# Designs tried in a protein design chat: VHH binders against F-box protein At1g11810. Part 3

Target 1, 377 residues: F-box protein At1g11810, of Arabidopsis thaliana (Mouse-ear cress) (q9sa94)
Amino acid sequence: MTTTMSTLPVVLVDEILARVPITSLRSLRSTCKKWEASSKTNLVGGKATARKSSHVGFILIGDKICSMKLDLNGGDDFVDTSVNQVSAFDGFAISQLFHCDGLLFCISNNHYSNYTLMVCNMYLGETRLIQNRSLFESYQNFCSYAFGYDSSKNRNHKILRNNSVSGGYEIYSLKSDSWKDLNVDLEKSIHLWRLGSVSLKGNAYFRVIKVIEEGVWEYNLLCFDFTRESFGKLLSLPFESLGDEGEGIMVISCVRDDHLAVLYQRDTLGIWISTEIEPNKVSWREFLQVDLATLDGFPDVFIAGRFIVDEEKQVVVVFGQETELDLNHGNAFIFGRDGYFTSFTVGDAPPEDFTSYVPSLVSLQIDKTGKRKARDD

## First folded at step 1 (VHH)

Design a6 (framework vhh_8h63_2)
Fold by ESMFold2-Fast, scan of step 1:
Formats: structure tokens, sequence, C-alpha cells
Structure a6 (fold): chain B 377 residues (1-377), chain A 122 residues (1-122)
């Protein structure tokens, strides 16, 4: 039988906290404040500063959280990229990174046979370690995760997790600091892509495979609504995937924190941005279509992994691999209008995740005033 | 229903050999890249071996020369032959399917099995 005790021992918690020195938090706060100041200097009404073409956020390269600044210089069509490891996470091996409402949700492997789940407010320099329900579930960390919040006035941030062992779902509440089991009904023909859910307007969006018959699939999207604590209806994609049997590559991303973007790669690279996105409905507009065969000097093999849309410059930055087994290079391509493309190197491994920076005033401190009965013990 | 079921784990003496297998159902196995990842207490999750639909293989430096990945498309089964096992190989071993590999993952689908435990005594 499983125990109701935390899977994280007190000794391990103290050791982990000791690895996040105050100097790292000061440096991180300084970086985040600079990013906030940079975003505030953008001019409205089509009079853009160079800052409007800068993309800043956090990126996962290998097992390390890095800060990334990507500056697209329209005058030179030059890319200036800075990638720096975030020292506040030194001593943590990060496997997954999620972003919602200015908060980061990180999954880390630790010395004592447990996964550490943590929510970080980079603006306030606060971190909350999340109590796991059992040691066995924590050890089995190929779970699907999603991060969001409900529609309450003060937003209750929540984490959805699929239990890889039992096949069931469970949900964590930041306000109650507790897990509960969740009964969700998902049609047997629908299979979630376990990694890379995207948070948008408090809800999480998943890539899914819908099995029509043996060997025949289509790609769809599925929303988890954190207010209703249930999955929505399948959402249509702006491209045809039926019968491709997985030949195409599909990636999703957020644009301006209020729209969803989808990339679909086969012989062409297509990017669409949502015009309307809700748990049970979506509509799309085409952003960019690139015929990869027309690009001189483009690799014979390219597999898109992550992307960033720059609507002002009318380009997309795509991170990917030039072979199915290219684990050694962080190559990226910029695609634009009228056959424009160029390439650059980001790091020594392909980026796994990227999240834009947004400041948050949400406190992660645990309320010890006795207002929560579960905290009195 | 898309499903991956790992089996063949167990207790083995250091220097010994073990084969783990993964039975796939609900998709056309022969068209997908397949991989073995492992997670041990106190270690990062790592992709230890991968095999493309065309049969090209990848091995992590930690297992290269000792482990062999193979696939049987007629049986919809993936294998990992583990030789010269070390206590450091003790882990849950997971089967995954996708289009391509990164350092820690098989990407595109991230369809994972429940895992099979391998314990190496030393």
Amino acid sequence: as target 1 above (377 residues)
Amino acid sequence: ELQLVESGGGLVQAGGSLTVSCAASGFTFSRYAMGWSRQAPGKERELVAGITSGGSTYYADTVKGRFTISRDNAKNTLYLQMNSLKPEDTAMYYCATGKYFSRGYVHAFDIWGQGTQVTVSG
C-alpha cells in the first residue's frame, strides 16, 4: 500500500534549498526586470523600437534551464542570440518545463530516487516544492503534465498529471497545496502526446492522435479545462492529416499569450495562428507556408521541434534536427516571406522547450496562519 | 488502441545479460522510430538506445558496446539486449515510439509504456 506521507524527505528538501543561493536569485531578478523594462519601451502604432523584435524567455537545453534572448535585427537580417544557464537551478536536472500566468512549473530528478516538482515565480524569486502523493508515482516520471488555473477571482493554479502506472488522472491545487484523484473520460481512440502540453488562458492544450481504424490516424488538439476539470471536444486543425500515418510533424506554441499556433511539416512547412481558441472551438488563419524543396542549401532532412512566431517581422524561428539521431547540435532556421530563410546555432543540443517571460505577482508562500485546516498538522 | 507493453525485466548478477522486450499494438509498428529510455534513482532520465524505421541505431555512451537494440516488425516487438550489466544499469526501462530522438526523448508522439524494472546486483 501507498502512504499519505510526502515522497520528499526533510533532509532532501533542506539540501535542495541549500542549492539555490541568494546570489542566484538576485541575478535572476535583475534579468527578469531588464526583460520587463525592454518590453515596456516598445512604441505603439507601428513605430517599433529594436526591442519589439526581441524574444526573451527560458529554454530547456539538455537538462538545464537557460535564459534566452533572441534579437532579430531587421536592418541586417542578422540574428543575435544569447543563451545563459540559469544558476538558480544549478544542482537540478530539469526534464520538463511549463509556463502559465508568469509561473514556471519544472520537473527535476533528484539524488534520493524521487522526482521533484516545483513551481517558480521568477519575478518574485519564490519557489514552492510540491508534495508528491506516493514514492512509487514520483519514481515513475514518464507522466503527462499540464499547468493551468481555474476561473476563480484570484486564479487557483493547478497541475494535471496522468499516473503512468494506474492510468488515472490526478490534479494538484496551488491554493490548497494538495492532490486529488480526478475521474476523466477520454475516448479510447484518442491518445495524448505525453510531453509538451501548452498553457493558454488558464487551460492546457494537447496534441492528440485519433485512431480511425488500424493504421489510419489523424492529428487533432484537445483542451483540458481547469475550471470544469474535464477534457473538451476534439479541436480541428487547419491541415489534412488523415491517412498520413504519422508522416507529418506537428508542433504547437503560444503567440502573445492569447493565441495558439500550429506548425505542420511534410513537403512544406505550414504555420497557422488561431483567430479564436476556446475549450470546445477553434478557428485558424494561415501565417506562413514554405515549400522546403525550393530552398537552396536547406538540409535534405529537417525535423521541426519548437518554434517562435514574430508577427512584426513576418518570420518564424524553428528549432529542429537535421537527422532523426542528431543529438549534438542546436541548429535553428528562420523562415519568412518570398523564400527568405537563414540559419544559426543556439547551443550544443536541440532545445526541448521554450517559454516566453511574463512577470507574475502570485505569491508561492504557504499560508501558515491556520486558515487552512490541512496545514495545521 | 495505441499500446506499448514492456517485459523481461528482473534481477541479474553484475556481468550478466538480460533482454527486455516491448510489444506494440494499435499502430503500424514498422513505420515508427522506437527507443529505450531508463530512469534510475538519483540519475536523470536518459535515452539509452534508439532505432529508426529504417533500422539505423543510436546508443548512449554509457551503454555503447554493451547494449544492442533491435526490432521485429513481423511480431511488432522491440528488443534491448543488455550484456556486461553493471549495478549502474539498475533502472526502470521504458519503451517509446516517435518520429525522431533528442538526448532524453523519442519525439513526435511520446507514447510510453508502463516500464519494466531491471536490477543488477553487485
Scores: ipSAE 0.095, ipTM 0.555, lowest interface PAE 6.2, mean pLDDT 73

Design a7 (framework vhh_8h63_2)
Fold by ESMFold2-Fast, scan of step 1:
Structure a7 (fold): chain B 377 residues (1-377), chain A 124 residues (1-124)
Amino acid sequence: as target 1 above (377 residues)
Amino acid sequence: ELQLVESGGGLVQAGGSLTVSCAASGFTFSSYAMGWSRQAPGKERELVAGISSGGSTYYADTVKGRFTISRDNAKNTLYLQMNSLKPEDTAMYYCAADSLEEWLKYGSSAFDYWGQGTQVTVSG
């Protein structure tokens, strides 16, 4: 194989750890009492309440991976953001970003014949380059991806790839470092959204279009179960799905690493958060409804691309663009209760992807067994 | 609504040539990657050729050197020139589109944007 393992800069690890929300750090610190003691004496531990509404993750701006910290404050100075390009990915034009179990899965697409897949552990500084099976697989516009792991002891992390033009499926295993063809039993009337599957509790969730009859579509969610290596049943959405072509914008996001959120935009902006989410069932609660036409200063054209839910502040942060094909705007919008609306600038282009990130000790180089897996997690 | 209309199929003798066309409407054609797939009875659908918005091309090994994909952005038309046709090229040929523009308008699109197809039959 031409798989290359490399070590990422240690300074990036320190930067990421400093930006992780305090509640997320408690689980990691419980694995090491010395690490917990250290966090009590530095700014991370001492700033528990001050970091209450902080969001940290990776954001894709243009073709570059950046680390992002978003601090939401009460009062007159509401928003503070920092965005820094991650130099470890210099030389790669990144088109998609996925997160699962402390690992990042990145897709680089410089040209249709220059295509690279990689899995990274930013905390350990480990990278695995994944060899493509054929030159056709470098034609990214025909492929959709999902990242997850199975329920076996030691978790076998896997990548699902679907070529929507050919209809073929294949799956990659990190444990065996190999691809295999997958015969998937999926109704021919169901079409996966090519970009933006979300990893959640080891499985992947897709936005899908179900063709009911010619010119009539229904919007749903679908889970790929990496243990069974098959799709679950269609999951219902908390809003009326459009019976015709559909003019709405639908985006999904992960909340608290164990729930899904869905955003649906037409003349209103609705956000719902799952109260229960499993491969074959879902329940929803409404989080926020905004009538965009009543917002003073809201742009005439806005297409939602990605979003972050802050349940503590009762707001949603929405990234998007203000005109079709306008890649020069980096504005984000915050919506809250009772008509609360504000905006701020992030980057020089609309973010194409965002994933919240919590570092882990999952190794890309060492096969984990029993006690070691427990220690790594 | 995005619409793809294939034409140009028919019966042709082995060793002959045929050009199939795809007329596109309802979207900004020049911004889309376009492709041709085929399916014979009892076989899986096969991508035979693709062309990016920038003009880069892909060909399946089964057709490489015999087929040529091209696009005319002024006419919103995709072409597949098929030379040295073989009986095994007999199939329904489908035009397909994939778009960044649909992503920007509607979030993300997984709909294949398939046309109705045009039948190509090669006699021996």
Scores: ipSAE 0.000, ipTM 0.256, lowest interface PAE 11.2, mean pLDDT 70

Design a8 (framework vhh_8h63_2)
Fold by ESMFold2-Fast, scan of step 1:
Structure a8 (fold): chain B 377 residues (1-377), chain A 123 residues (1-123)
Amino acid sequence: as target 1 above (377 residues)
Amino acid sequence: ELQLVESGGGLVQAGGSLTVSCAASGRTFSDYAMGWSRQAPGKERELVAGITSGGSTYYADTVKGRFTISRDNAKNTLYLQMNSLKPEDTAMYYCAAGPEFTYEELLYAYDYWGQGTQVTVSG
């Protein structure tokens, strides 16, 4: 019944309520409760799906958030998928999705030609709009974002962004509802890839490009530690990238919110899962290797975009484009052992983003008592 | 801390040609993928051309065969040669720099942007 939208100016709340019907959020919350029950319950004689190979999450198709359920508990040729547009966001063009601790962080380019930052708890039906430091900020320069939380009691959830005006970094705190500048320096040869950050154990992991010399680069990983508010050291990858003009494709994903997975596509498709992952260290195990040339019916051009690892079935679900300019088909591929592969259709366009979603009880309410404290002298 | 400054815009007749350029300063230009985007009044910004540090190029279908993107790493300069200009090409043209893989309508992946140069095609 309670929503953090009440923390906003009344006129802005009214505009949001006209754009995002609360009834739709209640309906989605009911759906998320069913997903949570299905993921946790393995009922003897019940009608509930077993938890082990059912995946639920949100995907971005074009500029629309869609809910997705992927059920792999059937036989080898049976894949049950449902993809439904989340009507609560019909008034928004969504460009990016991040997930951390049961919260979704969304960046929207709405029809006002402005961008909006929003944190949502879909399970509780709570939202918080995040005020930019300036309402007149130019959207001509695009920011890189990351979402995480610190080690404080009850977790202080935070958003990192690159400041497009100063070229520096700034960080937002959900508890204080405020931005602050952050003095963080990266080597000039290291470039954050804007489309590659994922949240894991409260920290954010970035795909980065390290330029070695003109036309020669390599993939690396970099962690932002939200407790220390600093970047860690470059993390080693379990493969050698061949970086000339982007011939290899690297994608990262979370496995059950406690491990990092990396996919590297070239002439083969390799997937590795972390055995240990911390801001300054990582170790890897190989999960799957697929020789794409051995797969009958596999497209000649395929660019991996997002993926889901299913350790129970020993498969990976990969979303991507069959050609760089083909936006008319949303096909996904499932790769497994012994050359197993199959395909299914997700929608009329390739998914641009995917985040797995596990419901949580994290509240987005602002601590009004804390804001009444007297200033230090 | 890369700074980008566009120049070379102006008024041109339909069917004419124009070259816009972008001078980069601050960080090393050769470390970046570069692009040209444009925005006309009432329209969304679109990426029209991209080029990697190695010289591989991308073109939007609307400009393919008419526009040519090139870079000169020794001069820290990006160019867009525009031929057979149409009234529909009228827009502010913006220079952009980003990570090596940013070359195909990935506007959100570019880190640095110029202030733009206006191109007006009459006809």
Scores: ipSAE 0.000, ipTM 0.240, lowest interface PAE 15.1, mean pLDDT 71

Design a9 (framework vhh_8h63_2)
Fold by ESMFold2-Fast, scan of step 1:
Structure a9 (fold): chain B 377 residues (1-377), chain A 124 residues (1-124)
Amino acid sequence: as target 1 above (377 residues)
Amino acid sequence: ELQLVESGGGLVQAGGSLTVSCAASGFTFSSYAMGWSRQAPGKERELVAGITSGGSTYYADTVKGRFTISRDNAKNTLYLQMNSLKPEDTAMYYCAAVTYTIKYSGSTYEYDYWGQGTQVTVSG
């Protein structure tokens, strides 16, 4: 009989589907090159300089990767925005985005109930498809991910995955193009948030909940060290969350590629930026505090999901969900000092994820030559 | 206060059936995804079943075809029906709630485990 695609082995179907979007990355690369040029065009005294309050990157709206440019250089009441769907990923339903060292890590579900993991170099227009272990669809819905690199001379980029169904941890290496199992021990009272690990200086930082007793918990941070391949000590947050009854919202973000920011929302919106951040040590400074109840025209229900800190303008841009509004528009809010508050529309729905555009020269081509330990170290 | 209270555990013979329950309070139960995890002595915690606010279900391979997760939103109660029990199903069973969910086309959930669990012991 005649064999159709639907009767092929899952491995062959995965290979066929995985090859289709690679040819579309030239368009994405072109978009990134244009942003690099436009974001750096600012003439002061006849010299071209980087625009300090111009933010460019990728956002996840629904299951689609969109490009975003946010320009705050036009004055205190002027916000210039552009959001465009990236057609190179039109064949994929993207569930998660991670950024590390100028590389973008994407997780996608396909039409055949198989999952595609890929790492993209947005600057070079290169993609590496990661070998899928034979996992059932239900396993993927309970996985958490982190992206980072080790301290070896040429940086070995790695992906950490926790499979909550099996209870195990495993790590992927870009240099070896292979997975290995990890024996990682976490106290049963410590629970990782699956959505929201942030890559910073090669390591990944997780939001965690520590259960103190029945109905009582506190928020903490936890670092996974990709060099030691182990978790660090619990890191303290600059706010009190013990006995929070599940009403407080915590979001983390990367600032200046070397610091963490944390947003904590309850009756107030607080933003703190790390002054020192290492796997077993953190210190914080307050950036902004806003009493949401004092803001005229602020929605009755708002759940912060993502944020951008602009230290030059002394503002924070917060993206989130507004359950009382028509979901046709994704509104973003800008908070500043002395009660400064404004809003603008980003798209048809609030962003689910955000990553900044950063150029990288890291090649994603599989190395056919053996590497010496002295070079890797 | 957000609270989850597990019940219904006990001793059961291999091949038997048991239902464990989780009573939820202090939050809008119907809006959240829920799950069951278990931990046996000397083993890591394992997520065995999950159910979304819309009723879609997920199961670990170790329990597929034997366990059924369900919810009753009117009673704020989560259930796990366990059939064809094996000695290796012996564990403390914990109820889990999602405290943060991406509601727009997201396929992943985060679970927080609150409660002391309920012990299930299968004799052989």
Scores: ipSAE 0.000, ipTM 0.207, lowest interface PAE 12.5, mean pLDDT 70

Design b1 (framework vhh_lunsekimig_d3)
Fold by ESMFold2-Fast, scan of step 1:
Structure b1 (fold): chain B 377 residues (1-377), chain A 123 residues (1-123)
Amino acid sequence: as target 1 above (377 residues)
Amino acid sequence: EVQLVESGGGVVQPGGSLRLSCAASGFTFSSYALYWYRQAAGIERELIASITSGGSTNYVDSVKGRFTISRDNSENTMYLQMNSLRAEDTGLYYCARGRYSSGWYKPEYFDYWGQGTLVTVSS
């Protein structure tokens, strides 16, 4: 891996630039001349500015970050998808992917169980390696992570994690390039879902399990506010959760960068979208409810992993696998109204994560004092 | 307090067999899914076999037909019968309890692991 390497495929850059406001495009063109011709070409015809049935972003397949474009024609029409491995991450086995404010936060775990943390601006071709306080982290001490920013001028981007040494919390600031211990009191009955935080409007939302008694739990959401550097109150979900009697699966995702969606799977697959989401309050509306037992040809066994909501087409795309040990096939299902469902393949391993992506001019370079350079917006 | 203790590891020749045991205490054993992981030298820890509270089993392709996971709820013990052992089966074998009750969750959700038992397949 070399510094400032070009990281995005041209087709993905073109799709992204078509969706960026024209005032932001002018700044982006001056900063990154390589993409200037692409952005001008996309604007000439006017047709590239908003294909609402197209989803573009990054997908984690096995231990590799790939770019993905997914085109939904609606109804029973053919699904077009393209997936290309991103060479900027060659040499890294990526275990987790987070997105906030046009930045990707990636966690790499090598064969010695050592973790490397990095923040990337894929549009600018910038990467910052983050010095970990604990040089070695065992798999047994796997941390929960969250990525966000505070309300300060130019946004101070921050990473929250559980401290594997003290058992507490610690927070990293991109502005100061340093970690600090964080004094938070999370009830012992509340467990953060290690693969389930989502960044939204600068804050992070966690799937949490609240243990009521041995073998009995409920699902909830919990927000971490990066401005206050504290957790909000426990947020209710729009469905009944199960204890140790069932196989309920809960997944969360962002919609339109300003709303949260939740998927809950058992014999039915339910999708809800937030009507209001803030650190201490949430309201939900039902988007889709599918009775999986009525679907002809649907697998008897299916584990939902990640999902994409398309509100215009009234469908949801769900990535998953038939068992937790199925590592050889990347299967996806599209569910819609009136019993509509279809399937397609996105790769040779189950997708672990997907994040929609919009570029930014957030600089990852630091001055002599360790401060991040001011955002050029 | 939840405790998981592995035993049964050792040195065997290629083609040999071993039975691993995981003795559990501190929770209602019959209510939980249980897992075997292994960590080979230079390779990250991988899930190799699972068994649900209801007795349903799953295996990674590299051990299917060679390994058998089982449980004895009356003895609070889970087993891994390993047959036709290969050099690549060498590693530390870990017992893990599902964080909740279902075997449908990813390994990263597990809060309870044993110390591991070493299996060496060498000629």
Scores: ipSAE 0.006, ipTM 0.370, lowest interface PAE 9.6, mean pLDDT 72

Design b10 (framework vhh_lunsekimig_d3)
Fold by ESMFold2-Fast, scan of step 1:
Structure b10 (fold): chain B 377 residues (1-377), chain A 124 residues (1-124)
Amino acid sequence: as target 1 above (377 residues)
Amino acid sequence: EVQLVESGGGVVQPGGSLRLSCAASGRTFSSYALYWYRQAAGIERELIASIYSGGSTNYVDSVKGRFTISRDNSENTMYLQMNSLRAEDTGLYYCAAQTVYTYSKGGTHEYDYWGQGTLVTVSS
């Protein structure tokens, strides 16, 4: 039995979308509206701590996309979590998840059907399958991806990937429904993390390792500007990682859809939030510092993997691993002021990815987007 | 320029053995944590074995006692010795390498380099 990529993904997408309960979509839409309303309110700390804070996103547990709602209740510091598998993706083994402008970009790797690239608007119930250029490339190779949009009217949403066959970069446009090769230079000493680029204000931000010499490296940030279709300069970080003997862990996250946060873990866990973030410019403010050695009951080995900043509650929620291979539980830790520390369980396996989510009205229909002409200038 | 290349895959009978190799080129990998992943039909891609720069190893329960991961830093190569193969071991086997978590002892799925995969089929 042989199946082609063009046959299998179309049939599976339509079948999966037909299985999504209307009640699940309504619940997700309602929760997303609450998050959007909350994020638009500039609350002072005292009011924030007295009110319910709600965080809505998608998490990848194993190969499954799950919706997550995290409620931090006022006063009693009660944590209420709900994690539900998104049935729209039940037929797919998802390896990567990205969010930009209310759209989810998902990468599925199926041994028989090849890689499937999808952009979904979960609020409108729309999906676009993205045509892969090469069966060999999508079956055999793991590529770096980033998701963003340019400054054109109505935003041209784009996907950047490394072309493993040509050794260069290529970029996909949702408006034209087509790929083009991209001439981009990246220094040999700079290594992009293949997982974990973050979309912010239409651009993508990468964690990078800059190798100074054998065994000596430092963390940096690098932006891909989807309007100019080029990488910016290395962006300064609010901490020093050079010569830390490799004990430090760096993670990035999006805050309030317009700011970047960085987490740096060594003997302390530090969180900084950008005060200004652009492709060639950044400035930082400290949000939280935690001395991990002072926390009673904190695990001896903890590797931070993903995080959520709640400025209203003055806490961070950190997902991670307590051992080198933990397949049985997904634990999350909440860190706050004055040694506040607690934990909760998010699932039966450690999360592989997380993205916050805000709904939008961006249409994915080809006849509404694909007929727009390229710029003449 | 930097590549991981798997070899040694093929078709074997149940109870047979195979040795997979992962050759790294373009730089030294002695400080890297190295991993074998398996992607089987109808099953998510799973980490099956890991080896750290210091030589410590981890295995998932389904392969413990049957598979052995090893490395040769002088040849810049990693191996997976697969014994007592079962039908459920059929799949595409990927090697992976990471720098960032090597110094923190690894244990994540964010990797700097991936191989293209090698197919193992256990069939009569």
Scores: ipSAE 0.000, ipTM 0.209, lowest interface PAE 12.2, mean pLDDT 70

Design b11 (framework vhh_lunsekimig_d3)
Fold by ESMFold2-Fast, scan of step 1:
Structure b11 (fold): chain B 377 residues (1-377), chain A 122 residues (1-122)
Amino acid sequence: as target 1 above (377 residues)
Amino acid sequence: EVQLVESGGGVVQPGGSLRLSCAASGFTFSNYALYWYRQAAGIERELIASITSGGSTNYVDSVKGRFTISRDNSENTMYLQMNSLRAEDTGLYYCARTPSGYYKLRYEFDYWGQGTLVTVSS
């Protein structure tokens, strides 16, 4: 079987380019004939109004990467969705999807529980398979991952993971194409949420559980600084989670390119957006609070999985499921002010990840001397 | 230290029954949700049944009506009663401990036993 890099649909390409700064369009246009053809029109001017409540990116549905456009400009109870499986990943079962600086980091499961790590540049059509260190295959499933870059002018992209065998941490450098061990301090009472890190301004933010005593824990956030290669202090959350006994659901997402959003579901569904976010400091503002029990026609059981914030329309799009073993429905809800809600379907399974997409000129190919081509910003 | 030990596996004919046990030590058993996972040859490990600290149960469709999960908090033991066994039920059965909550969260905090082998002959 040959894995073919499929070109993005023209409509998706045009929508993405409409969101790219004018100063970046010339560089992107020179790299790909299809992107050049799309970008020669005045996409920034012509599409500016359409993108106010239009969301474009990649979504993980079941074990497949799909491109998605979500258009909320059609008024009440109208949601225009376009979801297409990305054929470049045909034959791969994807368990995790991360985005940083226009690059996708994917963890693929093999039929024999082997994990394949890959970094993809969808704009350039390049993939890099990342060599595993001498870890036993069975231990790959228990690693927490993070994707980011250091603050150097040439941005060295890096992947962090914990090593459940040694109990330590390892970091991969895209520039050197190699792993190294890290000496990092993390209290034994702090557990990283395997599927919960997001990249923001080159650093990674983790959902963590802090164990206070056996059977008693709370949610916190923790930043890994890829420049200093160290964890920051525990960051405060705008809600109380102590004593929920694992019944609460916490999800994090990026808003714009410089803010973090948190969703917490227990008795209500709350969404907060950071007003300040740094490795050792955070401040929050409330965006939306929904009492799910007051919503007429809302399911008795709902478990939030992923979400998208639309600040222009003052709504949140939440993907989820009716039970923890319900994997057969791609149901989504839109929540707004004053008890507004509506529903739609995305696919045949609950979406697990969503990442907005920006093209990148970062080369993933290794030259004939075994060195990576440097990025030109 | 936390320890989970599975037992009760064996060889049975299609249509037969087995009862698996998971004996726990090193933690307050009654405070935790508990899970049975199955690893079949050539297939990734899958969650098949769960029981909360309050006794609520869930099953994947393929075993619903045939398997019953239960717990005995006084003996620190979880059980899986398997009836009407099929060839596709063959595999290693693992018990795991994780806080109650979303399915994907369970993988991060599981303490796993070594597994017990169930073989349904064909």
Scores: ipSAE 0.006, ipTM 0.368, lowest interface PAE 9.0, mean pLDDT 73

